# VHH binders against Uncharacterized protein AF_1353, part 37

Target 1, 325 residues: Uncharacterized protein AF_1353, of Archaeoglobus fulgidus (o28918)
Amino acid sequence: AEEKWKMKVIWHVDTSGEPFMDLSPDGELAAAVDWNNAKIYLVKPDGESVVFDIQGQDAVKPVVSGVALKDGVAYVLGSYEDFVGIRKYSWNGEVGEERHGWAGSVSDNILRSPSGNHLCYLITIDAGKQELYCDGVKMTLGGDYYFLNSVSDSGVVVISSGDGTHVFKEGNEVLSFNTSNVVAYKDRVLVNEEDFLRVYDLSGNLVGEKEGYTFSLTTLLRWTLLPTERYIFRYEPLEDTHVITWDIKQVETLPGFPQFANDHFVVTSKNGVLHCYSLKDFHEVFSVEMPEDDGLIKLSDDGRVMLVSGENGGYWLYVSSENNF
Key: E = the ipSAE of ESMFold2; O = the ipSAE of OpenDDE; V2 = 0.75 times the mean of E and O plus 0.25 times the DockQ between their complexes.

## First folded at step 25 (VHH; framework vhh_gefurulimab)

Design Bd (from Ab with H31Y; at its last look DockQ between E and O 0.01; V2 from the best seeds 0.00; counts 0 for: pae O 12.7 > 2, placed apart)
Fold by ESMFold2, look of step 25:
Structure Bd (fold): chain B 325 residues (1-325), chain A 123 residues (1-123)
Amino acid sequence: as target 1 above (325 residues)
Amino acid sequence: EVQLVESGGGLVKPGGSLRLSCAASGFDFSYYTAAWFRQAPGKEREFVSVIYYGGYKTYADSVKGRFTISRDNAKNSLYLQMNSLRAEDTAVYYCAAGPRFWLSRKEKHYDHWGQGTLVTVSS
């Protein structure tokens, strides 16, 4: 019988504005943006933190649209004084920039793959003209305004515009759909078309489907469907989290909204409480009171480091008391 | 001066259709996330639909498959096509605009609001 873990807040900051944060999968580094004050915090699981001024010498406060951690570096996507792009921060300070566009260009969004081995961001240069950067490789987009839906560990990239979606692998379009509700896990593409959940491989073969298993994007740009190696977690409104196998069969129900999942754990929220369940046997590993009624959650692969935001600011880093740093 | 003005409300029978419009002035609406909310008598205002600047759309469960949100950037306008109307759809409908990179179902995240247009669905 496993002992329930005790999670303690080891770091907290009060911030304001839209929450942007990331936690490395190994739990060794967290990044949190104080949006209104143009600060970025980097935090270690022992509670040590550093802070950097994202504005620097600019005369104009940046408009941040996201942050992603890759190889110990925080990539801060934003609209800066005279460019759109990335400012990069490591523990020891600013370590570079990726400059694009001009002062009137805007940042859209940035995503990393679940393991962190791929990183993509999308920017709008001018009306109707966007650029997608994945692992340093540029793709120019036109004709529509796109949103970056998903980046998988195998390098599948999903972008959508209105009710259409394009799926890329290694810079080549491999699939397209007439819906915007599309996400990827490795080389599998999960699509909500009409009243169906459908799963396709990259050759376009339908490998699973189920009528009524819809999903969409919701508040704080969270998906109501979270695929992992063994399971897919789907929010059934007012009916909690349904645990689905890849042959599209429900095998479990967990309380609350599925806030985050990796290949080992799922974190749900219900009635102001975060619940973490092991995917090995679905026992509850820990629970904590949410600091605010809603927010974003990231959890390390081993489940022992959790980063939580509020809806309009504030960040809390939780660490298991059983983990010695 | 920033302004949002709804129009197209009225009386309609159950099963009927209605198209709401929202005209923006004093700013470029196409660079904002735009939404429809509604408020039935004696109830709190509730989310109906939102369209992201990149065209991504989502809907409240109660209106999925019946309502369609759209925008026309050339006319600085937002629309809501309402089909298969029910008595429960009776409400004042509000147009709202919020920050470009927000996608939210909560009214507190929207900076600009219209005055509302009344939709009445009755037998």
Scores: ipSAE 0.012, ipTM 0.419, lowest interface PAE 8.0, mean pLDDT 88
Fold by OpenDDE, look of step 25:
Structure Bd (fold): chain B 325 residues (1-325), chain A 123 residues (1-123)
Amino acid sequence: as target 1 above (325 residues)
Amino acid sequence: EVQLVESGGGLVKPGGSLRLSCAASGFDFSYYTAAWFRQAPGKEREFVSVIYYGGYKTYADSVKGRFTISRDNAKNSLYLQMNSLRAEDTAVYYCAAGPRFWLSRKEKHYDHWGQGTLVTVSS
């Protein structure tokens, strides 16, 4: 039987600025940043929420560069008046901070792995010097300006510059590429080389390739390619979403742009409607009208909680009708 | 029947103060988010302030530092303390209520509205 459910809005807030947000994989906690006001909202699926001032007692509002949820704690990356670093918030309030650099240092970006078992963030300390922090371990980077592309559940970390990409595991560099379009999923690496999509293992063995397939990182850390355990979702302009296996064979086509995917569901947007499909058989489990034009989407592993941001600001938390609290 | 009734409006000189009240009836106001909007002559209605059901408050930039929103759940009432009033504050002020999960500055997210009370700031 094809399982279907309805989604309803259970929480909403108007915000402005960059829509940094995260949803825990279990759907038990949502984090939404009001960028312009330097505030963070934590929201539970019952609609209960708390809000914290990220500025705290600081004289200047921090510039937030991202948020990631790990173990029930929201890690807020930002640049502050006299430091750059992380502020940590639980439901009960601020629970810690990590300070790096000095005045003038800049926060780059923060990423967690799909399961949340790994968390990395990148900081520019000064000109020509960056620090990568992964699970509390620091790596100093020199030379080119790097960007944190990807963190996998296996602890694979991908950093890139305009000139190339470095892939790390357990602090050791294992692969490098002459392209910045690289993303990792567990122990596999997807690479856009020239006009080819290629899949490598961590030993550098080519697992698969296809000419004509390309992908890139877009604004707000959005990929045009979304890897999951079973499938890779690729968006081709004017061709909807291609569902491909890791040997780079297409097995299905879904309407619209792939907004988010986990190991169980994929969410696409088409004509102002969000569609969620089961990865078991690609039947549609729910659909909702977008509250605003294109934003960001996060979905829980069970597909019952969805966090949505809007182009004009604001966040919406959706829950399944069966999850009435 | 759900009803919101504003009161406290009137004529005041620039620099003066005024306190608006909104009395809710027909529903338990404590479970709602409440807000103030205003509409000046010939202008669109604009957001003034909102108080979340949990007590979080926010204000329009134009009134920040001068206006204070509050609520008394026991009295099923919403208030707006307006200090340092300016000519540009002249408007019909409306009380609005929406579901508790809304924290919004947009009119469409509020389900219940009062009839408004006129505030005129003039020398």
Scores: ipSAE 0.000, ipTM 0.254, lowest interface PAE 12.7, mean pLDDT 90
ESMFold2 (binder alone), look of step 25: mean pLDDT 84; pTM 0.863

Design Be (from Ab with S30R R100Y; at its last look DockQ between E and O 0.26; V2 from the best seeds 0.00; counts 0 for: pae O 10.7 > 2, SAP .693 > .668)
Fold by OpenDDE, look of step 25:
Structure Be (fold): chain B 325 residues (1-325), chain A 123 residues (1-123)
Amino acid sequence: as target 1 above (325 residues)
Amino acid sequence: EVQLVESGGGLVKPGGSLRLSCAASGFDFRHYTAAWFRQAPGKEREFVSVIYYGGYKTYADSVKGRFTISRDNAKNSLYLQMNSLRAEDTAVYYCAAGPYFWLSRKEKHYDHWGQGTLVTVSS
């Protein structure tokens, strides 16, 4: 019998501003940022929540540039005046701060690997100088303006400028490309070169390619391309989601727009409804009406906890009705 | 003070071209999604084009293939190249900047707005 369950809202908060959020892979902790008020909510699957001001000892609240959960701690990247860096929050409160740069420095972006075993964030210190922090290790970047593209579970870090990409493994550059449209999943690299989607291993061997398949980092951020262990999910406007293997062969089509995927499930949206499919056989395990149009989706590895943001702000935490957390 | 200032509007004949510019000041423009909106007389303001901070571009169907959005972060500037202009393109064009949103075609997604520049396409 196909496994199915129902999801219910267990927690909701109204917020405004950019919806920075994260959900731990095990679903035990959700982080949701009230951007305009510089607050962070931490939420458990039982609906219990705590809220903290992202201010520390500063007189003014920082502008948040992102949040990532690692080991039960929310890493909040932000900047304002003389503050730039990370503030760390656990359930019990602020547990640390990493302050970088000086007044005028700007926080760029923060990414964790899918499993949360790696975390990187990028800071602009001065004009033409950035600092990349990965798992506590700093790398100084100079010259061009870089963007942190991707962090994989195997420790592959991808940074790009407007015209190129550098791929690092364990601090060593292993690959480079003449395109900024590069992401990594474990030890595989997805590259948009010209009119081709290409997959490379870390030795630079071509694993697969497909003409007409393209993506950009921004497109990726809109979830038009989602890599997982077994499948790559691709969506183009007015099309359904293509389920592609890493040799870039289509093996299935799912209706709607892919919102999120992990190694076990993919969530798509169609006509205001979120549909979750098992990656074992692509049967639907649950569906829910979207609380608002648009938004971000995060799903736990077991598919039992889902964090949803809305275009008007706000967050909803869904849990399986069968779960007693 | 945060400011967006549009320029480049004017009178042009059908089939002609214009290039609009938007100069941003008072904030770090490179961290913002930028967009063009337009409002024709007696009509609601409508989405024209957006360029994300990552460089991805989208267009309204009505301008696709004719308009090109671009940005220069070093100059804190946004541009709209308008080719093959039509009478129905007549409008006040607004530059807007805001945080990243999955859908960026709504006015509410943009925090900063310019005063607009008038584009008139007429024979």
Scores: ipSAE 0.005, ipTM 0.256, lowest interface PAE 10.7, mean pLDDT 89
Fold by ESMFold2, look of step 25:
Structure Be (fold): chain B 325 residues (1-325), chain A 123 residues (1-123)
Amino acid sequence: as target 1 above (325 residues)
Amino acid sequence: EVQLVESGGGLVKPGGSLRLSCAASGFDFRHYTAAWFRQAPGKEREFVSVIYYGGYKTYADSVKGRFTISRDNAKNSLYLQMNSLRAEDTAVYYCAAGPYFWLSRKEKHYDHWGQGTLVTVSS
């Protein structure tokens, strides 16, 4: 039996308001937003941190709707005094803005792909008019109010409105569905429709399905189905995390709710405890007591840096102390 | 002062209709998710409906198809149109507004609450 890693809290801050945070896949930078006080923290895995005022010289407190890290820069999506868009922060301070709309415009949400190679955000300019920005390229949307569901490493972008969804690749719509429960992994699209989990390629070919496998988006913006390179992690109500291969065959059951997954690890929560499992053999790599009853989790690709939030603020950065065991 | 003030409650027969209003003041309503909750005598307060500031909305299963939530951001107002009312809809209805949480059904995500308006459905 292998010894579990010991995860040590190396940084913590008390904040308030809706948690918005990100952790770079290499674990070298974490970003955490103090929503009510309009501050952003940037934190390194050695515990060093800096803090910046998101409001700056504005007379009006911004309303932040998300943050994403790309190439050492935190992209803070918000509704600012006279525009909607992005304020950018690096370790040394504000390094730019992307300004859109006007004072009455509203920010919707921002996502990066799992590796961070794609970054998209959605804003509402006017009633019935939205703009989607992906990697600096604008697409104008109309007709309904959309939410950005998913951005994959291969550049697949999924947006939904009510029970309708549109899937884009390279700025072109390639698929649409009559359900809002749609996410992507690389060039594969996972859909919950007609009481089925279905997997489609970008040509619309059905490549896998299973009746009764539902999934949805939770209040904390967590999907109950998490696709990775080799496995799909699905919450089965009252039956924990089901580990499914891409041919929709269950190969393992892990205790608890699947909070986060990457291509190497999955983090589940059960009875107030976070459990991290290696995807090589599903052994438990570490466990820690959750600092709050619920919250968000991000884990680095190597599993050694974990950022955790409370449900309404508070952030903890954990680092493995077993580096030379 | 931050305030939410409900109105439009009253006595109505089964199958009837009622429209609730909620007037917000003292904060920028446009940037808040707004919801209706209700509490029947002797029961816990329960979620009824929520509307995102951009207009996306959802309902408790028990009211879907009968109730319609809407908002008027220019008037800082939230509404609940209640049709085909049933005896089990009898409750005090509360207006609530909270920071950006996606369609939250949890009371603790709402910072601002009204005093409630009584709806009684009886014959």
Scores: ipSAE 0.061, ipTM 0.534, lowest interface PAE 6.4, mean pLDDT 88
ESMFold2 (binder alone), look of step 25: mean pLDDT 87; pTM 0.902

## First folded at step 27 (VHH; framework vhh_gefurulimab)

Design Ca (from Ae with R100Q M105R; at its last look DockQ between E and O 0.53; V2 from the best seeds 0.00; counts 0 for: pae O 8.8 > 2)
Fold by ESMFold2, look of step 27:
Structure Ca (fold): chain B 325 residues (1-325), chain A 123 residues (1-123)
Amino acid sequence: as target 1 above (325 residues)
Amino acid sequence: EVQLVESGGGLVKPGGSLRLSCAASGFDFRHYTAAWFRQAPGKEREFVSVIYYGGYKTYADSVKGRFTISRDNAKNSLYLQMNSLRAEDTAVYYCAAGPQFWLSRKEKHYDHWGQGTLVTVSS
């Protein structure tokens, strides 16, 4: 049981535009998009990196709307010159495309499940028609107002429509709600309806609830509620992280905003500092000064590799300076 | 030339309804977060509502349940349906567009602004 780790920046790039990034759960590959210059960086935890031109031979710069890593491959969702879909990059270069729609189609968003065993993306083909692709399987949606909220490791897919939500499992709708504030973890669905946090199983049974435990989507499209195997991390309006068990009982309070969580660690931010806490006993395993006022955070399952973005560009890869395990 | 043009403002009695429109041109509106702001006489401009490309939306507390924001990306248009209007809703309403991943209530996060359309709620 280590008391504290030292984290060192081993790679940094200045970029511009909306931050899109991912870090594989094993920490072996990071992906970062230079949005305005149409480039993607792939980075290893030893600091070695490669860069690829996402535009390629197109006459028009692509509009990227997300990136996800799966099996050493970066899936770059975008609106490209003649299609909407995915350009794929591995360490050695472009390795494929998934082409849909036409020049007027647009990309919506892409998510992977926490372990990376499921990957879904949403695109708008035409007015009134969206397509959802999960693990290569297409589902056509009637509308152009859907947003992909959540994809769980058990294959639960949550899609909101601005005023409501549809929850799918194995391609079939299993639940719906009259709120857009819905996320999933495995086969559990967390819903903010009215002033309540509610947890449902996939049969629609209410498993737990608590008045006042609201959550929503916020800046950089981050959720203020992050479910993990043992705990749910909820941002209390006004500054701190509440640690909640699945029977909806608060067991801890951590300082700051919950930037990222996995089944082993939570990273919070407060007063310009990122703090990482072990979920075994909530001791602080490391802290680092944030390079900018806000940004995105991804952390490997073992806590040893962390990818940080700025709000308007810039990426930093942190790695534990020593590994004694 | 980048333009956002509001329309649909006018005079309406308390309890009435209006629908505002905003037409975007000169940029790819489909990939932008779009918002409505308003400015009453003698007041600072304030947030009303915002909608993300994929339809996720939020509202200022003062308009929740009465106003509905929507967009039609194929027509490069943004709308605000205003119901149950009150005297306090009297203002110039502005359409704004900013980066795709900013559900922000702050003016500084919006790159493009319209010239505004006046809504007057009075009997």
Scores: ipSAE 0.070, ipTM 0.533, lowest interface PAE 6.1, mean pLDDT 88
Fold by OpenDDE, look of step 27:
Structure Ca (fold): chain B 325 residues (1-325), chain A 123 residues (1-123)
Amino acid sequence: as target 1 above (325 residues)
Amino acid sequence: EVQLVESGGGLVKPGGSLRLSCAASGFDFRHYTAAWFRQAPGKEREFVSVIYYGGYKTYADSVKGRFTISRDNAKNSLYLQMNSLRAEDTAVYYCAAGPQFWLSRKEKHYDHWGQGTLVTVSS
């Protein structure tokens, strides 16, 4: 039997600015940043929430560059009054701070792995000098400006500079590419080279390729490629979502633009409606009208908790009701 | 008052080079993503290049390998080095800044705009 459920909004907050947010894979905790007001909300599935001022005692409002949840703690990456680094928040309040860069430094971005077992963030210390922090280990980067592209559950880290990419495993560089369009999933790397989608293992062996398939990592709001255990979801402009297997064969098409995916579900958007599909058989498990266009989506592993943002702020937490039918 | 002022535009021959500058004032430019857009006569404004406030850069395919974006936070300035100019590069070039996601190519994600500087590439 096809499982279906309805999603209802149990929590909402008006915010403005960059929609930095995260949802724990188990759905037990959501983090939502009010960028313009320097606040962070932590929200539970029962609708209970707490709010903290991330400016604190600082004389100036911080510039947040991202947030990631790990082990019930929200890591807020930002440029604060006198430092660049991390402020940590749990349900009970601020629980820590890590100072890395100082005045003049810039926070770049922060990413966790899908399961949350790895956390990395990048900081520009000075011109031509960056520091990559992964699970508490620092790597110094020099030369061009890098950006953190991807962190996998196997600890594969992808960074890009211009049209170049470097792939790291356990602190060692294992691969490099002449493209910035690179994503890691576990021990596999997806690469857009010229007019090809290619899959490599960490030894550099080509596992699969398809001519005519391309993807881009040029937007933080929308991903054109979403890898999962069984499927790769790809968006083609003016087309629907392609469902591709790891042998690089298209097996299905889902309506709309892919917004989010985990190993169990994929969420697409079409005509102002979010559709969630099971990856077991691609039946639709729920749909909801988008509260606002061009937001971000996070979904729990069980598909029962969903965090939605607006493009310019605002957050909605959806929770399933077993008795909604 | 928040202001972006472009300069450096002019007439150049095909294959020539030009360097555009954008001076920001009235806000802390260091915390903004900055971009160049351009609008050719009779065409819609299009994305040219963006530089994240952290320094990460990206370009439109049409200018990749020819144009270079850079910024000087100490001078609150944005630059666009344009090499190997083509007739199709003729346009009014606009400087833009906004606290939006890096690598955004959408105009609506930029809060501040300059008045533009005209670049004419003609033999």
Scores: ipSAE 0.007, ipTM 0.324, lowest interface PAE 8.8, mean pLDDT 90
ESMFold2 (binder alone), look of step 27: mean pLDDT 85; pTM 0.881

Design Cb (from Ae with F101W W102Y; at its last look DockQ between E and O 0.32; V2 from the best seeds 0.00; counts 0 for: pae E 7.1 > 2)
Fold by OpenDDE, look of step 27:
Structure Cb (fold): chain B 325 residues (1-325), chain A 123 residues (1-123)
Amino acid sequence: as target 1 above (325 residues)
Amino acid sequence: EVQLVESGGGLVKPGGSLRLSCAASGFDFRHYTAAWFRQAPGKEREFVSVIYYGGYKTYADSVKGRFTISRDNAKNSLYLQMNSLRAEDTAVYYCAAGPRWYLSMKEKHYDHWGQGTLVTVSS
């Protein structure tokens, strides 16, 4: 039987600025940053929320570069008055701070693995010097400016500089590529080289390839390629979402741009509507009208909790209702 | 006052090189996505290149391999090294800055713009 449910908004807040947000995989906690007002909201699926001022006692408003949830704690990466680093918030309030860079430093970005079992963030300490922090371990990077591209549940970390990429496992570099279009999923790496989509293992063995399949990282927060356990979702402009298996065969096409995917569901956007599909058989489990265009989407593993941001600010938390038909 | 000022434009022969500069003032340029756009006579403005605050770079297909975008945070400046210039590269080049999270190839996502600098590639 095809399971379907309706999603309803149970929480909403007006915000402005960059929509840094996260949702725990179990859907039990959402984090939403009001960037312009230096606030963070933590929200539960019952609609209860708390708000904290991330500026605190600082004389200047921080510049937030991202947020990630791990073990019920929101890690806020930012440039604060006298340091660059992390402020940590739980439901009960601020629970910690990690100072890394200082005045003049820049926070780059923060990523957690899909399950939340790994957390990495990147900081530019000085010109030509960055620090990568993964699970509390620091790696110093020199030379070109790097960007943190991907963190997998197996602890594979991908960083890129210009048109070059470095792949790390357990603190050791295991692979490198002459392209910035690299994504990791568990112990596999997806690479856009020239006009090919290629899949490698961590030993550098080519697992699969397809000519004509290309993808790119177009923005900090949006992906044109979304890997999951069974499927890879690829968006090609004007051609909707291609569903590809790991042997690099296209098996399905879904309408719209892929906004988010986990091992169970994929969410696409088309004509102002969000569509969620089951990865068991690709039936649509729910759809909702987008509150605003070009927002970000996070979905829980069970597909019952969804966090949506707007382009011009605002957050919406959706929750399923079993009796909503 | 927030300001972006481009410089370095001029006349160059095909195959030549030119380096554009963009000086930002009135805001911390390091926390913005920075980009170059260009507008040829009689054409719409088009995306050229973008660099994120973290240093990630992307290019339009038409300039990939020929142009290089870079940033100097200490100088609050953006640069565009243009090599192997072609006649079709003739345009007014604009420096732009915007929020870090937007799709960087869209003009509407950039809040700050310079006045532009003219690049003419002609034999």
Scores: ipSAE 0.021, ipTM 0.432, lowest interface PAE 4.7, mean pLDDT 90
Fold by ESMFold2, look of step 27:
Structure Cb (fold): chain B 325 residues (1-325), chain A 123 residues (1-123)
Amino acid sequence: as target 1 above (325 residues)
Amino acid sequence: EVQLVESGGGLVKPGGSLRLSCAASGFDFRHYTAAWFRQAPGKEREFVSVIYYGGYKTYADSVKGRFTISRDNAKNSLYLQMNSLRAEDTAVYYCAAGPRWYLSMKEKHYDHWGQGTLVTVSS
């Protein structure tokens, strides 16, 4: 048994609207969008914050579809007055835009890889035409309307529609599936096909499977399955987290829903409490009362900075108050 | 002007079927999350079903297997096919739209609402 960390709220803002947020993996910068008021907050782990007006000089409030942090810059994907794309903010202010489409185009979603070394976003230019931008490189998509499921640290990009999924590596399609329930971690692809969880490598070899292990999107567009380097965390409908190795063998059960995981920690929620567990031995590192009934969670790689949202706005930044050795 | 207009409500016997429609205007409905809610007399408004533009759907437990939500983005329309109707399904049914990526069962997450259409299930 190890001593629990003491996590304190060092920053909070009341906001409203759809929660969009990100926390850099090193914990040095958080981004939070006040959706209804078109503001973005950037926050440091010492509690300092800055705020920027995402609307700027536009006559029309933007419709924000996401935010991702990369190299100290917040990429805010939105439908702006006369374009669709990105407005970029650093600590010292707006630092650029990526403009696409026209006033009738719409933004879809934006994701970064777990380490932040890759960033992709998806936009809809017109009916039946979407554009995917990954690390500044464009790919045009036609046919069904897609959304971006995942981007891995090795550059695997997964896009899905209601009918199926396409998996890309370095701009080339390497796999496709007849399900939208597909995510990737590095060069491994997790698929819910019929009533099976399956793991494929990028050559299409089946490297693991288990009947009855399903996953999907749920409330707040969260996945019920979260892959990491060593473990996969899967939600069981009985409100528990099942911890699985990559050969699809269960090694642990943790209470609650798996809200967030990285290669070192998993954060679960149960009965209004967030619980953080170390992946070294699954001991509980800390617990905090959730500020609202539900919300989004991001945690730094070292577990010492946690960003929490409410279900409809509101953000809290937690930081460990102790030096742990 | 943003509008949602429901239609298709009426009187039906237990075990019967109805199909509700919701026509959207004044915005590009296809990029919104769309939902049906209902309110029985003397009760709070409750979630029935939601569909986002990519086709992913969720239902309240009380209607799962009996109701089907669908949308026709070319017609800016949302539908609810209600089968095997029961007396407890009697309610005013509301069409709602909210941010397209915010799949939610809670009414506070929906920005636009229709006026409602009455469904009465009785012998």
Scores: ipSAE 0.017, ipTM 0.419, lowest interface PAE 7.1, mean pLDDT 87
ESMFold2 (binder alone), look of step 27: mean pLDDT 84; pTM 0.866

